# VH-VL binders against o46895: the designs that were tried, part 29

Target 1, 223 residues: o46895
Amino acid sequence: MGSNKIKNLVQYEIQDFVSLNKMDTKSHDSLNLNVSKKSRYLLHRVLTNQLINNRSGNACTKTRSEVEGGGKKPWKQKGTGNARAGSSNSPLWKGGGVTFGPKPRTFSNKTNKKERLLALTTALYLKSNNTKVINLDNLDFTNLKTRDLVIKCSNLIENYKKDQKILFVAEPTASGLWRYVKNISNVDLIYTTGLDLKKILQAHHIIFTCKALNDVKEVFNEQ
Short names: E, the ipSAE of ESMFold2; O, the ipSAE of OpenDDE; V2, 0.75 times the mean of E and O plus 0.25 times the DockQ between their complexes.

## First folded at step 11 (VH-VL; framework fv_izeltabart)

Design k2 (at its last fold request DockQ between E and O 0.11; V2 from the best seeds 0.00; counts 0 for: pae O 5.6 > 2, placed apart)
Fold by ESMFold2, look of step 11:
Structure k2 (fold): chain C 223 residues (1-223), chain A 125 residues (1-125), chain B 111 residues (1-111)
Amino acid sequence: as target 1 above (223 residues)
Amino acid sequence: EVQLVESGGGLVKPGGSLRLSCAASGFTFDDYYMHWVRQAPGKGLEWVGEIYSSGSWTDYNEKFKSRFTISLDNSKNTLYLQMGSLRAEDTAVYYCARESFTLEDWGPGSYFDYWGQGTTVTVSS
Amino acid sequence: DIVMTQSPDSLAVSLGERATISCKASQSVDYSGSSYMNWYQQKPGQPPKLLIYDASNRATGIPARFSGSGSGTDFTLTISSLEPEDFATYYCQQSSDWPYTFGQGTKLEIK
């Protein structure tokens, strides 16, 4: 995977979230993002692994062909999934012997780090034309109403459609933002300490805070 | 129902330019990879290129990379193929196609689940 | 580029009989345990229609008489009992590496 990547510079205009006035937009920042040449295969592999890890407590008693949790299928089914596989080589299919004991803590976590980072940077690049960067310095979190946040998002995003998903990416110290985001059905929030590939890909629009953008530069400097 | 409708084909002289359009309906256009595929009269299928719905990612068959540009307008739910320096060999039916990649229909293999009816480009003097 | 070679170029078969079309890739089209080989049907004056994806999975609405098999470089499309609507041209297509490539087509004709 590491030899099949391209570095891309993405530049963002920083906007004041309170004013949203283009005449007040005077600064820029950028990310240098690695993008996989086989992006969809990478994203599929990493998303599938993310779902398996989320269900690890339940996987001790289930087969992969029977794992189905809601409207999305981020997992492979034997004989009928997105990819055809003879699953006799899967550790979960060896008669369940491993499922009775504690799961190995180090199972693929370290060996997937570069792959997961490349998936995250690839996803952010795919969304880069729908990504905005804002400065929150002047926002009063205690008196902001849900309606006000919706209006500001609709003004920030050109040709905004009300059913489109918006994902905020914020620094951990911006915890006050969560109180407002949680009340809006089409808006979600992640912190830079918990970047989530699925949420990034599901978003129609991504809004970074300036501080969050700086945080992710450090997260991605290892690629 | 999902529909893809190409337009903009016609007769053009060698060296000329043409822009094809593909209007999409019946689905949220902005969460897919879209493709152009062509077929010369009596011949097989040839992949032209792809674009992710945001416009940030494009990729092309190297044969066309210097002459063709794929773009997208999400406000019109429309895909475009700008063709330049056209040659007689570019005479073909041009199809737009949707790739089966969403988190719900996960399809890492880049197969095309919906195709338009095509628009015909004829390059002749 | 991965070259896709179909056999035969043309096949004449009677209604109710079995048709078998092969597709050979110049390199493996397997990635991470999956085979990235698709099959399409095309009738004159119409766009291609997806039949089989990832070597063996039938697309939605495709009758059970269509099946696909194979892995690596060798793939087969089988139509177990031909109906009148099955006489068309069939294309294999790989999506494991860019550019995506199609076989030259196999025309299935009524005998």
Scores: ipSAE 0.410, ipTM 0.689, lowest interface PAE 3.0, mean pLDDT 77
Fold by OpenDDE, fold request of step 27:
Structure k2 (fold): chain C 223 residues (1-223), chain A 125 residues (1-125), chain B 111 residues (1-111)
Amino acid sequence: as target 1 above (223 residues)
Amino acid sequence: EVQLVESGGGLVKPGGSLRLSCAASGFTFDDYYMHWVRQAPGKGLEWVGEIYSSGSWTDYNEKFKSRFTISLDNSKNTLYLQMGSLRAEDTAVYYCARESFTLEDWGPGSYFDYWGQGTTVTVSS
Amino acid sequence: DIVMTQSPDSLAVSLGERATISCKASQSVDYSGSSYMNWYQQKPGQPPKLLIYDASNRATGIPARFSGSGSGTDFTLTISSLEPEDFATYYCQQSSDWPYTFGQGTKLEIK
C-alpha cells in the first residue's frame, strides 16, 4: 500500500491565563493529530469498549445450591395434597435460589492500542474549534479563588454557558489546579497521563495547558 | 439543495492579485473539506488546495503555496482564494468543490461530490 | 506526487457499444483496504461531475451502465452501453495522498 499524508495539523492560539485580554501575551502552537477516515465508526467502537471495560460486573445471585437451607424434603412425595417438592431452596419457592441469574463476571473487550490512540487524536481534532490553550506560568495558585477561575474561563471561552462542560487537560505536576476545578460542577480535569476519550467527547470546551499540550505532542509523536 | 457559486474572476495583469469567492448554500463548512481546483483552457484539472474550518487546517499544492491563500468565512458560508503574483499560466477556470470526507463518516470517502460552475481568471498583459 | 495516467487520450465508440477507460497511478492509492480513486465526467462549459467514488461505487443518480473497478495502481471505468449523453471527457482522480491529482482526461467521442 502506498504512503498517505494525513490531514492532522491543528493550530492553537496560546493565551496567558492571567492576562486574557492582552494581545502581547498571545502566541501560537500546533498539534499533529492523526484522524481516521472512519472517525464515527472508530470513535463509537473505542468508546463502547471503554464503557464495557468500565463495568464492574459484580451482580450476583445465589443458585439453589448456594442458598442457605434445604437438604430436607419439605414434605413427603405423596399424600399431602401439595405439589411435589424436593428442596425448600427451589427457585420456585420464595427465598429459593435463582436460576440463570447474574453472576460476577469480567467485562473485557480488547481494543488495539493504535486504535485507542487514533480515537483520542480523532476526538481532539473534532473538538479543535472548541479547544483553547493557556499558559499558567504566571498564575499564582495559592491566591486563586474558585470564582476567579470561573471568571477566567468565562472570558476565555466564547459564549460561555454554565451548563456547558469544560474539560481541563493539564500536566501531572499541575496538582494545584485540581483544588479549584473540583468545586466547579461543569468543569472537569484530566491529566496527560490519563487522557479519557469519553470525557473528551463529552466536553463542550477543552482547555489545554501549554505543558499538557507539549506532553500530548510527545506522546502522539512517539507513536 | 447543496449549491456552490464562484465569483471574483476577471482580467488581471501579470503580477496582479485577485480574490475569488465561493458562496455555499444548503450546507455549512463546519464538517467538510473545501477545495479549489483549476482548469486551464483545453487542459486537465489541477488541485490548488484545501481548507477545513473545524480543524483550522489548510494545505496547498506546493506549486501555489507561496502565492495563493485559502480561507473561510463561516459567518458568510463563503470560501476564498486569494491569489497573488499572478502569471499568464494561472489563466484558468477556477472551481470550488466540496469533499465528501467528513469526520462524522462511518466509512471511507474522499471525493468531490459537489462542484461550482467555476469562475474564469484571465491573466494577460 | 502521484501521477495519474489515463488511456487512451481519446476514444471513439458507437452508440450502444461498450467503452473502457484505464487509469494508472504511479503508486498505490489504496489505504486500509479501500481505494481512493474517483471518476468524473465533464462536458464542455460544465464543471466535473462525480461518477464513481472509492474505485467502484456509483455516485447518487449515476446510471447502472457506469461501473468502476480496480485496486492498487490500476483502475478501469466501464460504460456498458453508451448513450448520447455519455459523450464527454472523463477524469480519474486520486485522493490517497496530497496533492490530489487528476488524470489527463479521456475524451469519449461518437464514432
Scores: ipSAE 0.021, ipTM 0.575, lowest interface PAE 5.6, mean pLDDT 86
ESMFold2 (binder alone), look of step 11: mean pLDDT 89; pTM 0.920
OpenDDE, look of step 11: ipSAE 0.007; ipTM 0.526
ESMFold2, look of step 12: ipSAE 0.218; ipTM 0.608
ESMFold2 (binder alone), look of step 12: mean pLDDT 89; pTM 0.920
OpenDDE, look of step 12: ipSAE 0.020; ipTM 0.551
ESMFold2, fold request of step 27: ipSAE 0.347, 0.376, 0.139; ipTM 0.663, 0.679, 0.605
ESMFold2 (binder alone), fold request of step 27: mean pLDDT 88, 89, 89; pTM 0.913, 0.919, 0.918
OpenDDE, fold request of step 27: ipSAE 0.016, 0.013; ipTM 0.475, 0.505

Design k3 (at its last look DockQ between E and O 0.04; V2 from the best seeds 0.00; counts 0 for: pae E 8.8 > 2, placed apart)
Fold by ESMFold2, look of step 11:
Structure k3 (fold): chain C 223 residues (1-223), chain A 124 residues (1-124), chain B 111 residues (1-111)
Amino acid sequence: as target 1 above (223 residues)
Amino acid sequence: EVQLVESGGGLVKPGGSLRLSCAASGFTFSDYYMHWVRQAPGKGLEWVGEIYSSGSWTDYNEKFKSRFTISLDNSKNTLYLQMGSLRAEDTAVYYCAREFTLEDWGPGDYFDYWGQGTTVTVSS
Amino acid sequence: DIVMTQSPDSLAVSLGERATISCKASQSVDYSGSSYMNWYQQKPGQPPKLLIYDASNRATGIPARFSGSGSGTDFTLTISSLEPEDFATYYCQQSSDWPYTFGQGTKLEIK
């Protein structure tokens, strides 16, 4: 069926976060991003697997009440015909008694890993018009106030609306940034060692640090 | 109440261009996948394409991709279909439709609201 | 592309009789335990109207005489007791993969 992906070069202007003077920033960096031709299907599939894996990884639930009084009829009655929208329906229950037998590790792991990476690069491409790259070298975290960070973000993002979500993507060693980001309701942070598809898709704006951008180039070289 | 109103249809010569509009009301436009579907006289329904969230996602039936462009203007809550290089076979009623979806990033579910349609006639 | 084939192309039935329309997909439209198959009714001069979604669920306001069934590749729309207002063309449509595709339509005529 040929190639189901297209390579795209995305170029970013590197901006100094402290000064925010665009005339003083002269450098660029770029990512080669593979983009799925069936973006909605891929993203849905990978997000669904992420939710299922998180629940099975948290299998130590103290109470799971599977048995009720049973007097009420299951989904067979009329008037509840939203099979996919019902609050009692979860992906784990629609497949019936699904006991998934193991597949050969080499084949299964390679396929899921490649799909996850393609979903991440697809999502980043789709957000590329709302993605900025910043240099944090001049930022002094010791006396920084949360208000200052909000003001800097609002100046960095053109046409900023305060109800929009901002996602920082930072290198694992950028410990100073998270202490301020966690205090801002519309701003979130992920690290390059734990790229999160759901958070990338939910973000209206994405801000990479320069070091984070370099980290993700290495992560994406395996595609 | 949810309403979809198409406009901009009319008579156009072969090779010409036309822009259709779909004004939406009664819901938050950018939270939905919006679609164009057409129907030639006496024929069935044919999916043209879709758009979501400020134009970030567009997909087209390959048959139309080189000649038709879907866009929207969130400030006007309006969906557009730009049609170029029109042919006699493009003569049809063009509908806009709203898709209901359980999850924004999954396969589509169904078209729960349709506009009344706007007629495009391509003839000399 | 998933090809949707309806049968028959047209059907004439008497009032009060049962009408059955078949739709066959060229490949499965099932995903995660649900069938991404919908049915629409279209009367002359009107836009399509959703009848059935996910193969078997009636849309809001649709009379109980309409029912859908099937899974995988084979689907059926049934009208249990035909009323005069049911004169229309009926389309099946899959939403499991792109491009979304419709059947060619079944014209239901009252005999």
Scores: ipSAE 0.007, ipTM 0.479, lowest interface PAE 8.8, mean pLDDT 75
Fold by OpenDDE, look of step 11:
Structure k3 (fold): chain C 223 residues (1-223), chain A 124 residues (1-124), chain B 111 residues (1-111)
Amino acid sequence: as target 1 above (223 residues)
Amino acid sequence: EVQLVESGGGLVKPGGSLRLSCAASGFTFSDYYMHWVRQAPGKGLEWVGEIYSSGSWTDYNEKFKSRFTISLDNSKNTLYLQMGSLRAEDTAVYYCAREFTLEDWGPGDYFDYWGQGTTVTVSS
Amino acid sequence: DIVMTQSPDSLAVSLGERATISCKASQSVDYSGSSYMNWYQQKPGQPPKLLIYDASNRATGIPARFSGSGSGTDFTLTISSLEPEDFATYYCQQSSDWPYTFGQGTKLEIK
């Protein structure tokens, strides 16, 4: 890929997820994000590769040799008044095989590690204004209702709309959050072990946990 | 005319430090990635690192990251390579090179101009 | 790191003859339909000189007898008819991923 990397420092306000309205619970953190001058190109290509890689490739048709039956010639070669036919499994016949039909295949496009990371950092940078960081340390998951989570999100996000996509990015150990997020149609959850460029780009709002942010920092510092 | 002129090479003892310079003329560094590439005697080329936008971005070969620092002085249009903890294996001709890149689309990313190189000899 | 392997290490060819140098990358150097492969010529006591960029494009001032081809992991530099000034060491280089890496070089000698 082309170079033209620019390092940017993005600052985030950290809020306590339990007491969103308390000013004393707010802190700040930052994330260094590399951005490409070829951001459009890079994001497009990496996203395309991701989509390609997600293809199952399991489409399968049967050729004339794979279709059951057809061992006997439908009629004799001459004297029938019919066109010549060798098998009832011919692609020309109803119920016959398919010529040049799809066969199972693997779709894969490799993306360089640094390109992928650069795409992720670029995407996060572009979403930085719509990114919030929350501290979940004081959140009791045992007494939390899905409705409460929605309310908290609505309070956390400026101009919250129910139709807007919210992406939670959490650490792998935040298993409690999944129970509540899975039932909310406009909220998705990913873990730092599987940062998804597509989901980041599709999100209107991104919510990081403090621990997730730290995980991301570690990954990006390895660039 | 684009020209790159390296300087600062010489003899240094193991464990020592040396600062190389690359003076550029005919263009400004602000628009280009600048690179250091070295070549040991009778050996191939080895990428050392790059810098862009007056130091906003630097990247290094992992082999050199802990010992070498690349910097840029825009006022002098000069590229620097600060080398520390030098070893005998660091003996090489050091080249500065300009990378041509397309701004948004297309591959590019080749070294279109090279300096003549400056020789660094690390010996006891 | 992407390892670049050239073959042969040295090549003896007569004047007027065709020379072919191969470069193999340990990983694909293609990105978005382009190959980030470059070729350089180096003569003794001189810095490398760009010959071919992006696998198949001749740099400015490079004679038409030089050509590059290939994609993915396999690339070739071809000199159709060798001239006396073409005897030098040639390097392939990938710019697809960091760190940038060079082949070990191919020395082209007169037969």
Scores: ipSAE 0.017, ipTM 0.524, lowest interface PAE 6.9, mean pLDDT 86
ESMFold2 (binder alone), look of step 11: mean pLDDT 89; pTM 0.920

Design k4 (at its last look DockQ between E and O 0.21; V2 from the best seeds 0.00; counts 0 for: pae E 12.6 > 2, placed apart)
Fold by OpenDDE, look of step 11:
Structure k4 (fold): chain C 223 residues (1-223), chain A 124 residues (1-124), chain B 111 residues (1-111)
Amino acid sequence: as target 1 above (223 residues)
Amino acid sequence: EVQLVESGGGLVKPGGSLRLSCAASGFTFSDYYMHWVRQAPGKGLEWVGEIYSSGSWTDYNEKFKSRFTISLDNSKNTLYLQMGSLRAEDTAVYYCARESTLEDWGPYDYFDYWGQGTTVTVSS
Amino acid sequence: DIVMTQSPDSLAVSLGERATISCKASQSVDYSGSSYMNWYQQKPGQPPKLLIYDASNRATGIPARFSGSGSGTDFTLTISSLEPEDFATYYCQQSSDWPYTFGQGTKLEIK
């Protein structure tokens, strides 16, 4: 592997998600990200592999032997004036089998763990200016409405547009957040246990919870 | 249309300072690695440094790290090269160049667009 | 630093003939199966113009007579049939490692 760039320290401002406008509730945190310009190719590779792995591979056609019926020869071999035919299930016939049609298969490309991590760190680095960190400790999920969440997002994100994709990255225990996020078309939620490169790259804005950020730190520090 | 226009070049005495500008049109700097490359008269090309605003990244040729500073004003879509402690050997045409973007999704690190350059002359 | 050495320093070639320029790197410029070698054309009073990227890919708008080849430390720029507008100075550049470095240039002249 070629030379990698040095770890970049990215600083984030932490905001209370309930009181976004209160200056006293703001703090700072940071994330070390390994980045390399040459990781662009890596991003492509990892993304491509992710897409490949997401393929279901369930396409299935029946061959002439798998199609029901067709046991009897349609007509005698000679004397009919018709072309020779051995079965009504022939691929040449309507309703017959398919020759060399798709069969279920597994699409899988293995990605090196280090490469995946480097791709993720690179992606997060590229999105650093569009990344916010929020504290959910004071958020009451019981009384929260989807509309309220949208309003909070609009206040949190500069130049918020309804058509822009927002990605929430939360800890697995933040299950309450999903109930509200699922109803917003331009907002998606992933957990730290399943960081998705595609979703990170597609997002216009990324919102981390404080706990999620800490989880990510632990993962990246193991590199 | 992508265009890069350098300015700020001129005559400066040894030990002096000069700030070069590169105004970009047709794209936003925030999505690109921007570079400074210089060329002494009758000589080859020398990489000075790079900046990536989205990640607050800068890197320099070690030769210039102590004297030169690269910055970007996103609001003006302008790239800057602040030069200090100038020497006679810093006499050159200075180019700003755009590096290929991540959108290419390939292993591409090349300069696809260049400015016309601005001339810096360091002389007593 | 990776040192890029071009050969020859100058080349005189007739119109319609083939020109070949070599670029050697002091160390491999390959990474993840790709070669981070680029070629530029520069005419007097003009900035460099991208010709070839990643050793063998022609930039947009570059005629088919330009081609790049090579891997590792050895690279070649080839012009299959020289046109009048092709007489210029050519530079190789590596982007495998920082600092980015250029060859010293090859001046292509009319024979």
Scores: ipSAE 0.017, ipTM 0.540, lowest interface PAE 7.2, mean pLDDT 86
Fold by ESMFold2, look of step 11:
Structure k4 (fold): chain C 223 residues (1-223), chain A 124 residues (1-124), chain B 111 residues (1-111)
Amino acid sequence: as target 1 above (223 residues)
Amino acid sequence: EVQLVESGGGLVKPGGSLRLSCAASGFTFSDYYMHWVRQAPGKGLEWVGEIYSSGSWTDYNEKFKSRFTISLDNSKNTLYLQMGSLRAEDTAVYYCARESTLEDWGPYDYFDYWGQGTTVTVSS
Amino acid sequence: DIVMTQSPDSLAVSLGERATISCKASQSVDYSGSSYMNWYQQKPGQPPKLLIYDASNRATGIPARFSGSGSGTDFTLTISSLEPEDFATYYCQQSSDWPYTFGQGTKLEIK
């Protein structure tokens, strides 16, 4: 099917977050990531379309100022402002009081799902040199303080700079990690059930938990 | 202020190897695509390839793919071009160039800064 | 590969006159409302210098006498009133698909 993507093997060295490999032999894990050959355009389009679609769902300013929309002109994308994706395809639907059938939604969901997934795997590949995988199995959150987490992060990332953004990607059951991450301004957390393209692209360093990496293997390696 | 400084050019025999370097300063190196572009004497510009500084993405003009390798060292903000199996046709000035970004996030398509180039001469 | 063809290969014009350089792409370089066509100026012994990006946008520090136009496959660089520093070689470049490709160049000379 499409010659527009390349499957790439990415290897990660797994580090024990508590000991930083003092207790066990180092191990590795890997992830096969589909990467778009036109990665810059894919990422820009997917992020822009998601932001525009979210704004178009806003109900507080409807139609009065959409006089520009639907014109026959090639717009420059980089500074024009809000543009509605799919404006050249006028779906038949009625106002707000009726739930529409799944047929229009099925088209949008399936196409956007595959494209969104390729954007996520492409973004993770582009960040792969700054991605680490940690094992949290031996961490006792009842004895951990926020300062301890900051110190362990600084040890994990060589020559860490305080202005750099760190993004944790964790399994949904890792509730202990959120309690500490929320108190650190340059550190953010997403879960594998809610991967966020914008946060991945903005991160300077990405830290997967082992369980999170396993979660995404089923999703990403199916492509 | 953005600066790009190439080095490592010189005289090389056919079949030889050479590594070019491009030292970058004045910007966050990890956020940009970096490129190599060459120009043979008296001829036009030819794109060699690209690398994304915060990831593992590389791509090449197919005519060079088997002989040239682009790499980087983020700790030194340095871009490399490893050239092997050199031929007389590879004689050129080699430039490194930075791909611009738009007002928003995203690398974008044009080369806003160029180094002054380093000359490679392949001759018996 | 997208082939970029400039016309003419060389052009001799007088100071203060208008110069027009054409660039044709072998296929459209438009994507999502933008034309991915750039123009560079190069003087002997110097690297290329960006003039125009996305067909019509002037790069920072480029005088208003430089303008770009066109879309799809047909593009034009215009210098409205030539100054002595404008005599150089000009290249168009597409960035819509890999490999990125340049036109063969147009040498602009004093008549």
Scores: ipSAE 0.005, ipTM 0.481, lowest interface PAE 12.6, mean pLDDT 74
ESMFold2 (binder alone), look of step 11: mean pLDDT 89; pTM 0.919

